# VH-VL binders against Rho GTPase-activating protein 6 (ARHGAP6), part 29

Target 1, 202 residues: Rho GTPase-activating protein 6 (ARHGAP6), of Homo sapiens (Human) (o43182r401to602)
Amino acid sequence: LSLNPIYRQVPRLVDSCCQHLEKHGLQTVGIFRVGSSKKRVRQLREEFDRGIDVSLEEEHSVHDVAALLKEFLRDMPDPLLTRELYTAFINTLLLEPEEQLGTLQLLIYLLPPCNCDTLHRLLQFLSIVARHADDNISKDGQEVTGNKMTSLNLATIFGPNLLHKQKSSDKEFSVQSSARAEESTAIIAVVQKMIENYEALF
Below, E stands for the ipSAE of ESMFold2; O stands for the ipSAE of OpenDDE; V2 stands for 0.75 times the mean of E and O plus 0.25 times the DockQ between their complexes.

## First folded at step 17 (VH-VL; framework fv_guselkumab)

Design u4 (from r4 with heavy chain S100K; at its last look DockQ between E and O 0.04; V2 from the best seeds 0.00; counts 0 for: pae O 8.7 > 2, placed apart)
Fold by OpenDDE, look of step 17:
Structure u4 (fold): chain C 202 residues (1-202), chain A 122 residues (1-122), chain B 111 residues (1-111)
Amino acid sequence: as target 1 above (202 residues)
Amino acid sequence: EVQLVQSGAEVKKPGESLKISCKGSGYSFTNYWIGWVRQMPGKGLEWMGIIYPGDSYTRYSPSFQGQVTISADKSISTAYLQWSSLKASDTAMYYCARTKYDIYEHYWFDYWGQGTLVTVSS
Amino acid sequence: QSVLTQPPSVSGAPGQRVTISCTGSSSNIGAGYDVHWYQQLPGTAPKLLIYGNSNRPSGVPDRFSGSKSGTSASLAITGLQSEDEADYYCQSYDDSLYAYVFGGGTKLTVL
């Protein structure tokens, strides 16, 4: 349930991307890790930024849509979890395990309403993706290929884009940077925890 | 059913102004681009420009930039193509076409008007 | 001259397979932009035949197929029928021109 019972303040782009990927992307192996068309993604962003009523349909590449979502989050003027709360989020890991979720809840509550709603939608989506990481058999007895995107993998990709101190450049945040390795680890851990416990956080 | 209905044939003289129309129906007019395509007698299709009726954002072909004006009135689901001063060389069939809504630069025209024949002769 | 190059004419007998080529460049088809095809019957407005390289809109027979490779695209018509006699145009986008571009058109004659 949204924390705002009156009106959920999720950007149309985020909601559209999540919906599209939930519908078409859950079985895509390595979703969010596969390259996309830079031109197409740029165009998509421009269209959304212009307020065009974009309908993401089946013909839209899941990889382009995935990239669009990542880049949107990355390019936010203030990260989704905000720079102001950066240290607080990171410091949650220093708490006892039984205190961490409660603290995260409080921090989430301190987010701007739009950020909070967006985070909720995003975490919900990512949790769904993570649930489809492994190969499984459908109720109909059909083999369903997992996307191999665990909560950890997703946190690795999204974490640095959601929680950071510096404005993200046009380049994706590389977790492989030695200078930021420790920070990255903490960021990933926090975001992973949120993905795994999103229902309890909201 | 999606339909684009264009205004009737026009016979004009050089130097005259002209505005032809394209009315869309059967779909949300504001959600789709409208393109204009010229076809000179016995020749191929030429893209002139497109407009997004929602905000009237317009793109022109370089060949037609400054030569024509594309506009739209979303309140009546109508797009327009206009000339301030016609030339004999403007004699052609003009088609409006709905551009399927796509966020990629892979736009295509899925529905076409019946065309408006414009004849410019002295 | 059209940015996309098509043969000016092709012909075939009823029941035969014909192919219409659309040759572009690195700034359009080769840049990854999709190719679309239109059929224009004599005296009528163009009709969308293929979109997104190979997709058929509703109502288009499966005799029509599109493909794209490299800097070129192709429209194939199998089981040619007399009603297929028309002009065919490919269309894409050219990022060097910042414009949507059509081929020169191909007149298909059914013998």
Scores: ipSAE 0.013, ipTM 0.544, lowest interface PAE 8.7, mean pLDDT 90
Fold by ESMFold2, look of step 17:
Structure u4 (fold): chain C 202 residues (1-202), chain A 122 residues (1-122), chain B 111 residues (1-111)
Amino acid sequence: as target 1 above (202 residues)
Amino acid sequence: EVQLVQSGAEVKKPGESLKISCKGSGYSFTNYWIGWVRQMPGKGLEWMGIIYPGDSYTRYSPSFQGQVTISADKSISTAYLQWSSLKASDTAMYYCARTKYDIYEHYWFDYWGQGTLVTVSS
Amino acid sequence: QSVLTQPPSVSGAPGQRVTISCTGSSSNIGAGYDVHWYQQLPGTAPKLLIYGNSNRPSGVPDRFSGSKSGTSASLAITGLQSEDEADYYCQSYDDSLYAYVFGGGTKLTVL
């Protein structure tokens, strides 16, 4: 009864990184904010780029995998949320609070299908990371360390790489996370709202 | 122009508390890490920790975890380094520095404060 | 004890070339963590000279250069001037210590 099967269009790199971090990184303090090996990350990226069937296992550092995911999103020729929709996404902050989520849903629907699916996967993952930010007590009565990565922390890290208007000709902007963070206050707020309201958006 | 202006020198006794400040200006304060670096008399530089004022995330060197508190007030573009109980071995020059970073979380300090000399003696 | 080893001192005459080494290990420079360099003139705060192994910020003359190979990095200063007399520190990240680390420092004396 399904003559037109629907397949999710999520890059293998993104899905693989999210799966690895969901399995191994949810209790890692400061995930996405701890130093990674540039050498190992670039080797992994080259393997994914060549189409090698890369299997991310427990021996792969969660910090290297975290950097790989960020690097992939940074390096997209058009940001995941697209330059075309930049002003529309930013302007949702000017709407009445009750209108903001509904408008975000519509903007997400307007994304190219691959971008929409990828955003879906990414926000699902980031919402899971945020839910593990605080310490808690397991069913066994043991203290479980939180990762300290709130929705605001994650939006601060990911926002500048998901939505920007600047051309990639600025060398510092293209490679330095600090340069991308400038002029990103509104973008961070939008992405934080997306992480916090993931289930309502999809 | 980017400036980091630190609070003045302090002379303290062991057991006293202390909070020193670092005020940033001439740049977007919330979009850069602020790092703290200790230099003991006649010695080299030691990384103590960093804070991202935009979201208040703080990270400490393991050597300083639990020894100091790093905080920021973004409304006045100021970062702080605080001790609850000073020791004589805390006598040092303390620098704050604006900290840039890349996607691999490799950090470097592109602008430095003038330093705050803290002297702890009986 | 710093995991990044620098010579305690180096010296050179005006106009000469000097190099300052920064020797690490497989848990820092050898793992692919960048090296940055700072100059500290006597009685002053440190100043960034080189970031990301070899990049010069605006205002640093091109006679300062950095390089990295294997587990070591090097700062080269050509056309040595009396104003270059200072302490020089390398900095990187060590993933076994989970810390950003500075080298022990090198005092450059211009003869």
Scores: ipSAE 0.828, ipTM 0.901, lowest interface PAE 0.6, mean pLDDT 90
ESMFold2 (binder alone), look of step 17: mean pLDDT 93; pTM 0.950

Design u5 (from r4 with heavy chain N31D; at its last look DockQ between E and O 0.55; V2 from the best seeds 0.77)
Fold by OpenDDE, look of step 17:
Structure u5 (fold): chain C 202 residues (1-202), chain A 122 residues (1-122), chain B 111 residues (1-111)
Amino acid sequence: as target 1 above (202 residues)
Amino acid sequence: EVQLVQSGAEVKKPGESLKISCKGSGYSFTDYWIGWVRQMPGKGLEWMGIIYPGDSYTRYSPSFQGQVTISADKSISTAYLQWSSLKASDTAMYYCARTSYDIYEHYWFDYWGQGTLVTVSS
Amino acid sequence: QSVLTQPPSVSGAPGQRVTISCTGSSSNIGAGYDVHWYQQLPGTAPKLLIYGNSNRPSGVPDRFSGSKSGTSASLAITGLQSEDEADYYCQSYDDSLYAYVFGGGTKLTVL
């Protein structure tokens, strides 16, 4: 099964954030782990919510845009991977390694179309970020600084916001406050696998 | 009850290496950052760095980058701060602290260890 | 010296109200980064007093309150008690330094 890119329904905010960060954030050390301005992020969010045609440009902080993306995903009424499919996603880890990707693909296609398209875009983006985690030498011999954000790091950040049973409304001070330690580990593992195998899943 | 217990006081000479520890208990060790804060004698607090034990991601203050190494062993709920070569100027109280944060990465230190006094003198 | 500026000392009599200021800049408090406050009793480790500008952790009396406006934050202590004699530190983040930063600290003396 493959998704038709012509009918992708990705929220404008998500697509804009991903595009901006792909353009300006791939070499940012600690992207998604560096402080952002609540004030500036709030302003951006309000503009998007009002339907304003926001153009994220070079003058916009990559850290603010990163926070905006995280905030959007967190604030979804139903998590991106949905509460309904939570157990199914977690249980994929109980399968044999050779069966896990096929099952994940099936589950992804059971998502609402908008969720599926959004997940596709997000995983594509995160996979790109992860590929830029390490320092490298460019083709012309120049040193390129890695962002130090591995698939594990990214899964740790995004996992709890993408896959959870209950949204912790009372503890905004911790990204992982709503998940038990074991569940947290499983959530991170599943999301990490999806990031690492993005191309095989879609 | 959340507790952070640090290793005992250290007396060292310049050039020696040192590794001090901070053991967390009463909470999920992998779900919170651990920060290190220096306080020189009679001076204020200085942020050194933080580590997330869940994935071992580490951030340093630019002032301490390359000067110290922060690490963690999640299997024993312990964080570490180490020097390869101590200086007299490293004489200070060192605190570890559980660090909370929001999605904006505005970190704060909600529980503190008792501190480890490090004295470096010839 | 410190990125966040605090008065070196403040004093008050028991029962009085005292305030401790924390002055930042456009790259920290003014940029929209939260301010946190810590209390350090003599010879002890710091304790979280206020987080997120104005939130009190469990166990912190309501005599302590935090506020933020513009490029500055303030810690207010009402009904001052002898046990409040301590050093107080504000903390935030500076996006020009890429660092979490503390104020210089304020010594509060209860007269």
Scores: ipSAE 0.894, ipTM 0.943, lowest interface PAE 0.5, mean pLDDT 94
Fold by ESMFold2, look of step 17:
Structure u5 (fold): chain C 202 residues (1-202), chain A 122 residues (1-122), chain B 111 residues (1-111)
Amino acid sequence: as target 1 above (202 residues)
Amino acid sequence: EVQLVQSGAEVKKPGESLKISCKGSGYSFTDYWIGWVRQMPGKGLEWMGIIYPGDSYTRYSPSFQGQVTISADKSISTAYLQWSSLKASDTAMYYCARTSYDIYEHYWFDYWGQGTLVTVSS
Amino acid sequence: QSVLTQPPSVSGAPGQRVTISCTGSSSNIGAGYDVHWYQQLPGTAPKLLIYGNSNRPSGVPDRFSGSKSGTSASLAITGLQSEDEADYYCQSYDDSLYAYVFGGGTKLTVL
């Protein structure tokens, strides 16, 4: 009796985008907040959706790749953190501070395995982006420009794409318009805590 | 229902400082960008910069970087545009606008304030 | 001279159709960045007229329409009315300037 081990339950699109941005985008000011080409992003998404082995290279704009990653997360039929666990995730903020992180760990364990692996990869990436937010000085004394994307900035961008309320008649997403006036600051706070505590959650 | 109400007209001399305001109401102030747009007398519109009050992230047009400061106080739903030292060339109408966006960071200004006329003269 | 080029003026009689062009380049409209349109009535603030190339906000009459092709966009106004006398601006993003850009504006005169 043999069971095939399960490896890499992270969608190739997510892993490829994260790898590209880790290699080329960590010093890009405003990454995730600079305009991208809808035509080029659509082409890349179509290639990934067809199962083509897409190799993201230096010629691919970091801003297009950033938009592709956001689009993938937004377009998931069930958000990455799931509608089922929505209330549980946001209510962690009501717990005593010392209990919040442990409760987040348990909620992450309850995610479907693919969601958990994908969240792991995403938070690893976002924590790296946040660590490059500030200007710094390299070992040889040169100034290195930070990307200006703090954990709060990243949570503000990614939070609404990772966690939504159960679908209601008042909530709908469009590819041409993604203004999300109903987004809760609680969602952002939860995701910020996950980015900031990445190592402890996994 | 959505309204952006700007502070009143200003008459200033070169070298003086100024901070003008834009108060948003009728919507979730922290869920939209606020953009600032200059219109010189008899001229067109110029984007100056934007702020996301939810996280205070700001971005400036290259033409205005270092020339002005954009800020917000989300506790009173108010955005600001300020100069540390006005020049005569700063004479213009200044609009704030609520700025919607999509996942590709294409921005549009869906509600505008009434404008603040700033006159800088000796 | 703006990054997005608009005719300085257009005119039409009541009831007619007019179009206002917005010509860009491969670094803005031609790169796949949306075009938005604003109406500025005399002595007033601009108002959003069209967003995302062709979408009308609530309250904008359907006689206003937008389209985009190649490196250019167009605003069409049918059934022209005297209340349409205004300045009209297109707006997009330019990825060589890393900036949001407005066209130079078009003054519409209703004859």
Scores: ipSAE 0.795, ipTM 0.878, lowest interface PAE 0.7, mean pLDDT 88
ESMFold2 (binder alone), look of step 17: mean pLDDT 92; pTM 0.939

## First folded at step 18 (VH-VL; framework fv_guselkumab)

Design v1 (from r4 with heavy chain N31Y, light chain Y98H; at its last look DockQ between E and O 0.54; V2 from the best seeds 0.74)
Fold by OpenDDE, look of step 18:
Structure v1 (fold): chain C 202 residues (1-202), chain A 122 residues (1-122), chain B 111 residues (1-111)
Amino acid sequence: as target 1 above (202 residues)
Amino acid sequence: EVQLVQSGAEVKKPGESLKISCKGSGYSFTYYWIGWVRQMPGKGLEWMGIIYPGDSYTRYSPSFQGQVTISADKSISTAYLQWSSLKASDTAMYYCARTSYDIYEHYWFDYWGQGTLVTVSS
Amino acid sequence: QSVLTQPPSVSGAPGQRVTISCTGSSSNIGAGYDVHWYQQLPGTAPKLLIYGNSNRPSGVPDRFSGSKSGTSASLAITGLQSEDEADYYCQSYDDSLHAYVFGGGTKLTVL
């Protein structure tokens, strides 16, 4: 149960992307790591930015929607986990394992309400994606293809965009900066932990 | 300076297994994709697959899926390409390349190894 | 046949301008996937020449330029030099094939 009594304030774009990907993207191998159309993503972004009631449907590529979500998070003026709390989040890794989740929970509740709600929705979504990483057999005996996106993989993709001190001027993946390699490891670890334990954090 | 150094030329027979290597240096190996590209004699470049050393996530070209195995050991900054059973048609130059990308996953190969020539003949 | 179509060969005299085309389709270049270019000198490994349609890596002369329009991309070389004689490849992504794809390559001869 969420300890935040404030109603959910998740950006429509984030919620729409998550819903679409939950519906259509969970079995997509390599979701978030497959090329997307810059043209189509731009179009979608513009529509959302204009306040258009965009309905993401089956005809929309899961890869484009995935890219749209990543782009939105990257383009936030302040990262979702905020620059102010950056060091605190990173330092959670220095704590004893049994203390880490409690501290993360406290930090999450220090986030602006909108950020907290957005993070909750995002982590919920990413946890669902991660649960579908492996191949399995459905209750009906059908083979279900895993998407191969583990919590680590997802943390690698999303972590640097959720938690950072300085916004990269380059459109390249921020983790590719050699100067940020050590920080990247910590960022990924923290975000991975949050994905794996999202239910306990909220 | 970013460098990729590949293992030496190989001469093999059909049916033999082979594993060639690509060692990266001068950059954080963990956070850059490594791609493998085939170039048959007198032919063009063919993308085979890529691997992210940080978590060993691998993607293959549909044409090469199941035909080769790409792996990496980030502890020694090395990527591998291997065959369980070589064919004569596998005769080619094989390049590894550091792969850069953006959030749209548009990959490009910014640094290349010197190539490994693999010759498979009876 | 390559998904991206390049002319097999182009030629020019020193100092001239040459262009190499890369023709794709609605499932790759036309779909909004970036085009990259590589130079392969004889007997050497490819080298990145242009990334992201028009960006030059460090060390690449400004004589080389890339552009993209519609379903096609183009590499332009101005002030052609003898050392520019090489094979040139375009590269992009095709969402129908779910693969990163190269052009067939163009052999540039400096006369």
Scores: ipSAE 0.870, ipTM 0.933, lowest interface PAE 0.4, mean pLDDT 93
Fold by ESMFold2, look of step 18:
Structure v1 (fold): chain C 202 residues (1-202), chain A 122 residues (1-122), chain B 111 residues (1-111)
Amino acid sequence: as target 1 above (202 residues)
Amino acid sequence: EVQLVQSGAEVKKPGESLKISCKGSGYSFTYYWIGWVRQMPGKGLEWMGIIYPGDSYTRYSPSFQGQVTISADKSISTAYLQWSSLKASDTAMYYCARTSYDIYEHYWFDYWGQGTLVTVSS
Amino acid sequence: QSVLTQPPSVSGAPGQRVTISCTGSSSNIGAGYDVHWYQQLPGTAPKLLIYGNSNRPSGVPDRFSGSKSGTSASLAITGLQSEDEADYYCQSYDDSLHAYVFGGGTKLTVL
C-alpha cells in the first residue's frame, strides 16, 4: 500500500463495514439494533487486526458487521471526535441556530486528518441509512421496505461511541455499566445534527 | 433507587381493550430500554418486546408481533402495553423491566416492576 | 418447548452446593450470545442474579456464580440457604428466532 497515493485516511475496517452495509443492509429493519454474535464479530476483528485482506461478503451477517463497526468506534483510544474537543462540540448547541453548522464545520477542521476523513466516511454512510428509513419505490418501480432507522435512532446509537470523556468502570453494574448507559441528550443532539446536515459540513 | 411501578390488576372480558402502565423513577428514563415479559399462570417467562423511550423505537418478539402495542410517554416516564381486543389466553402476569444492553445488542433485564395481573374471563 | 433447556427441578440441603444447567445450541449460546440468570422467589417478580455469563450485580451474594462453556451455561449456588428456594431462569438470544429467549425454569428446593 506504500505505492498507492493516500488521499483519504479511513481505516480499512470502517470503509469495509460501510461498503458492506451500503450493499446489503439498507433494507434491514432495525440495523444496528438487532443482536449479533460476539464470537463471529471477534473473529472478524482479529482478521482485520492481523492485517490480512479481509473481504466482507454476502455470507457475513449485516448485524455482525454493524456490531463490528460500533465496536471499532467504541474501542478507539481517543474517541473519533476527540476528548480535547468534547466541550467545544457540546457547546455548539448553546449557539444561535444559524451559527451552529458553521461552528461544527470549524471544529471538524480542527480534527486530526485521519479523524476528519473517517468522520466524513461515517456520516456519509449514516446519512444514506437514514434516507432509507421509510418505505420507498426503487429505480425499477418495485416496493422497498425501509429500515426504520431515523437520524435520531442512529445518533442515539453512535453518539456515545463518537464523543465521550471517560469510559465507565468495567465491573460496575449501574446505569453507567455500558457505553449506551452513559448517553446524554447533548451528545445525541450534536451527532444527529451532523447526520442530518452531512452535505453542509463537508 | 431505580424503581418500576406498574398499574393495578385488571379483570376484563374477551374482546375488550386494555392499556397497562409502567412508571420508571430513580434513573434517566429515556436512556434505557423497557421490556415487557409475560408469565402465564404456572408457566415460565416469555419476552414480548422492548421500547427505547428516548426515540420511541420498538421491537417485538415474533410470537407477539401484531398481538400487542408497546408505547411510551417520556414526558411522564411511563411505558405502556396495550391490547385492542383481549382473549382468554391473555390471562397472565405482565412484567415491565428496565433493560440494559451492550454494543452487540445483547439485552438483560436489570430492574423489574412488581407485575400487573390481567384476568380475561369469558 | 424452550430453546434453552433447564432441568425442571433441583434440590439440596442447607450448606451444600447445587448447579443449574442451561443447555442451548449453535444458534444461541454456541453462537456467542451471553447468558443471564434471574431468580424468582415465590409470589414475587424476577430479579437479576447474573448477567454477561458471570457478572454479579450489586447486592447479589458471592455464593451465586455463573459460567458458560460451548453451548451450555451453569448457575452455581454454594452455601445453600432456605431463602434460595425459588425458580431460576436463564436467558439469551437466538439467531434463528431473532428473539430473546428464556429457559423453561428450574425449581430449586432446599431440603
Scores: ipSAE 0.757, ipTM 0.852, lowest interface PAE 0.8, mean pLDDT 88
ESMFold2 (binder alone), look of step 18: mean pLDDT 92; pTM 0.945

Design v2 (from r4 with heavy chain N31I, light chain Y98H; at its last look DockQ between E and O 0.61; V2 from the best seeds 0.78)
Fold by ESMFold2, look of step 18:
Structure v2 (fold): chain C 202 residues (1-202), chain A 122 residues (1-122), chain B 111 residues (1-111)
Amino acid sequence: as target 1 above (202 residues)
Amino acid sequence: EVQLVQSGAEVKKPGESLKISCKGSGYSFTIYWIGWVRQMPGKGLEWMGIIYPGDSYTRYSPSFQGQVTISADKSISTAYLQWSSLKASDTAMYYCARTSYDIYEHYWFDYWGQGTLVTVSS
Amino acid sequence: QSVLTQPPSVSGAPGQRVTISCTGSSSNIGAGYDVHWYQQLPGTAPKLLIYGNSNRPSGVPDRFSGSKSGTSASLAITGLQSEDEADYYCQSYDDSLHAYVFGGGTKLTVL
C-alpha cells in the first residue's frame, strides 16, 4: 500500500491554465508578456468562480489565460511560497552554491501541502515553457519558432507574484516599490533556480 | 527625482550605423520597462518597442521588427537603440520612456527622456 | 492611417471645457484595453497625463479627466488655460496588430 501523492491539491484554475498553455501556448512568442484584455480575463475569472464546469478551449486566447494565471497567483491572500518563509527563501542565496538546492528542497517540504502541490505543478509548467524558448530547426529544415521566454524571463514575471513581504493589491499599476529593488533581484534569482532545477526539488 | 537623459543629436549619412543611449536615474532601473518611441518630423508618436532591463527581454512593434536593435546595460542604468544601416527615412526624433505596466501587460510611459534628434542625409 | 482616430484639432477659450475623442475598434479599446493620454507641449517631450482610462499621475491638475465607453475614449479639460495649448495623444493596445498604438494626435489651440 502506498500513499497517493498530494499533487491533487492544485487549484482548478491553476491546473486548467497550465494545461491550456501547455497545449496551445508553447510556441507563442512572448507568452506572459503580451497584452491581454482586462475585460476577457475578468470574465474568465468570474466563470471559474461561478461555473460548475469551466473548460478552457482553443478559442480562449493564450494571452488572456496567461494573465489569468498571473492574476490568481498575485491575488492569493498569502503568497504561494508564504510570508512566513520569505526570509528563509531569499537567504538561500547567501549559502554556498552547493548548499542552495538542498536548502530550497527543505523549505519546500515546510510548505503547506496545497502550496507544495501547486508549486510543483507550476514549476513543471514553467520549465516546459522555458525549454521551448529557443528557435529550432526540424529535420525537414523548417524553422520552429521558440517562445523567447527563458527561465530568467519567467522568474522575472512570476517571482514577485510568488514571494513577497506584502500583498500589492492597493495599487494595480505598481508591481514593486522602489524600496523593494533588492528584494526583486533576490526573489527572481530564487524562483529562477527553482524553475531550472524543479525535478531535483520534488 | 526620476530622470531619463538621452545622448545628443546625431547627423549621419545613409548606410552608417548608429547607437543612441538613454540613461535612467532616481529610480530602480531594472524593474521598469524602457520604451522607444519615434516621432517623424511633423508627425505623431509611434511605438517602436520595449526592453525590461532586469532580464533584457525585448519586444518590437511589427513595423520595427528587424529594423532596429533595442538593448540595455543594467550595470550603468542605460538603454540603447541601434541601427546597423541608417536610411534617410530614419530622420526623426527618438524618445525613450520609463514604462509602467500591470498584470495584463498594459503599458504606459510615465517618464520621458528629452529626445534625440537623428538626421540622416547625404 | 492611425488605428486610433483623434480629431486633428480642437479649440476653446480660456475657462471653457473642451473634449478630445479617441475612437478605436473592437480589436483595441472595445476589447477591453486601457487608454492612456499624453500631452506634448510645443518643442518638448510628451508627458503622461492620464493612465488606465481615468487615473491622474501626481502633479496633473484635476481639470484633466479621462473616460472610456464602448470603443471610444475621451479626454476632458475644464477651466482651459493658455498653458494647455499642446498636442494630445491617446494610446492603447491592438489585438490584431499585437502592438501598442498611439492616436494620430490632436492639436489644442487656446483662443
Scores: ipSAE 0.792, ipTM 0.879, lowest interface PAE 0.7, mean pLDDT 88
Fold by OpenDDE, look of step 18:
Structure v2 (fold): chain C 202 residues (1-202), chain A 122 residues (1-122), chain B 111 residues (1-111)
Amino acid sequence: as target 1 above (202 residues)
Amino acid sequence: EVQLVQSGAEVKKPGESLKISCKGSGYSFTIYWIGWVRQMPGKGLEWMGIIYPGDSYTRYSPSFQGQVTISADKSISTAYLQWSSLKASDTAMYYCARTSYDIYEHYWFDYWGQGTLVTVSS
Amino acid sequence: QSVLTQPPSVSGAPGQRVTISCTGSSSNIGAGYDVHWYQQLPGTAPKLLIYGNSNRPSGVPDRFSGSKSGTSASLAITGLQSEDEADYYCQSYDDSLHAYVFGGGTKLTVL
């Protein structure tokens, strides 16, 4: 059974960021791991928040756009996967491997429609990024440098912002406690699974 | 307690190879970047590069690109800095440092090793 | 030579206020990259003093403060103490160099 949701409620910011990064960021080594300008990111965020028809172009730094996307997801009042479904998502890891995807699919469609649509778009994007992680040879025989962003790396970066119980006010990414580390591991695993199986989930 | 313990002082001759180590403890080694910083005698701090132990993804300063190799063994929570052929100009104190960051990837070094003194002389 | 410019030295008497400047450019501090500060006591490894322009790690007394404006940052030390005698470095990121960068360092002497 294939579920084919319609992209109707994806925030413009998310879609714009994904489009821009798909166009300009797929070959960027270390995308999402390189410093961005807080000033420029703030400016972009403000424009989107004001409802301005922002067009992200080539002159916009992929790193700023990447940061903008992360910031938006972090700043959601309720995480994208919702606090309500947090435990359910984490518990999918306790299921047999053959049951995990089906359960994830069900949970995804329990999400609010806008969250579901947004998640679909995001996972699609992240999947594309992950596919460009490794070095490849182009059709023309030229070496194409991978971006080094595997599904695991992407899950590590995005996971804690997509799935969490409480909104963190901390600006730094820190996993210092064992409990938090374990939680992070589970979060990362779930999100990684979703990235790797995005096509099967939707 | 977060600690970075570096290997001992090295005395080498020009042309020799060297690999120094930095062992982390008291935190999850795989999810924090490790940076290497050079300090020549009586001089300031110089960022050399950074490595993510989780996947060994490495970024170098343009000034040190190709001059050194940064690596990590996450199984033993250890990062490495190595030279294939040392120069007299490589004489310096070398620090490893755990790197913290935010979503904007504004990295800072929150814990430092004690440093490894490398002396290269004929 | 350093991307971030610091005064080579500053001095003050005990109890005084001193400031150390860190001057960058439009490609680092001015571009919106945070500034961090490190203290290096004589013969020791650097220690994080300020991160994210103005945040103090645990254990750093409140007499140390950081600020950022425009293309420059500043470290202020109030109530100067003899143990504050050290080298101080600012650090940021430069997007033109694609590198993390340190200031040249400032030697603080307590008179």
Scores: ipSAE 0.872, ipTM 0.934, lowest interface PAE 0.4, mean pLDDT 93
ESMFold2 (binder alone), look of step 18: mean pLDDT 92; pTM 0.941

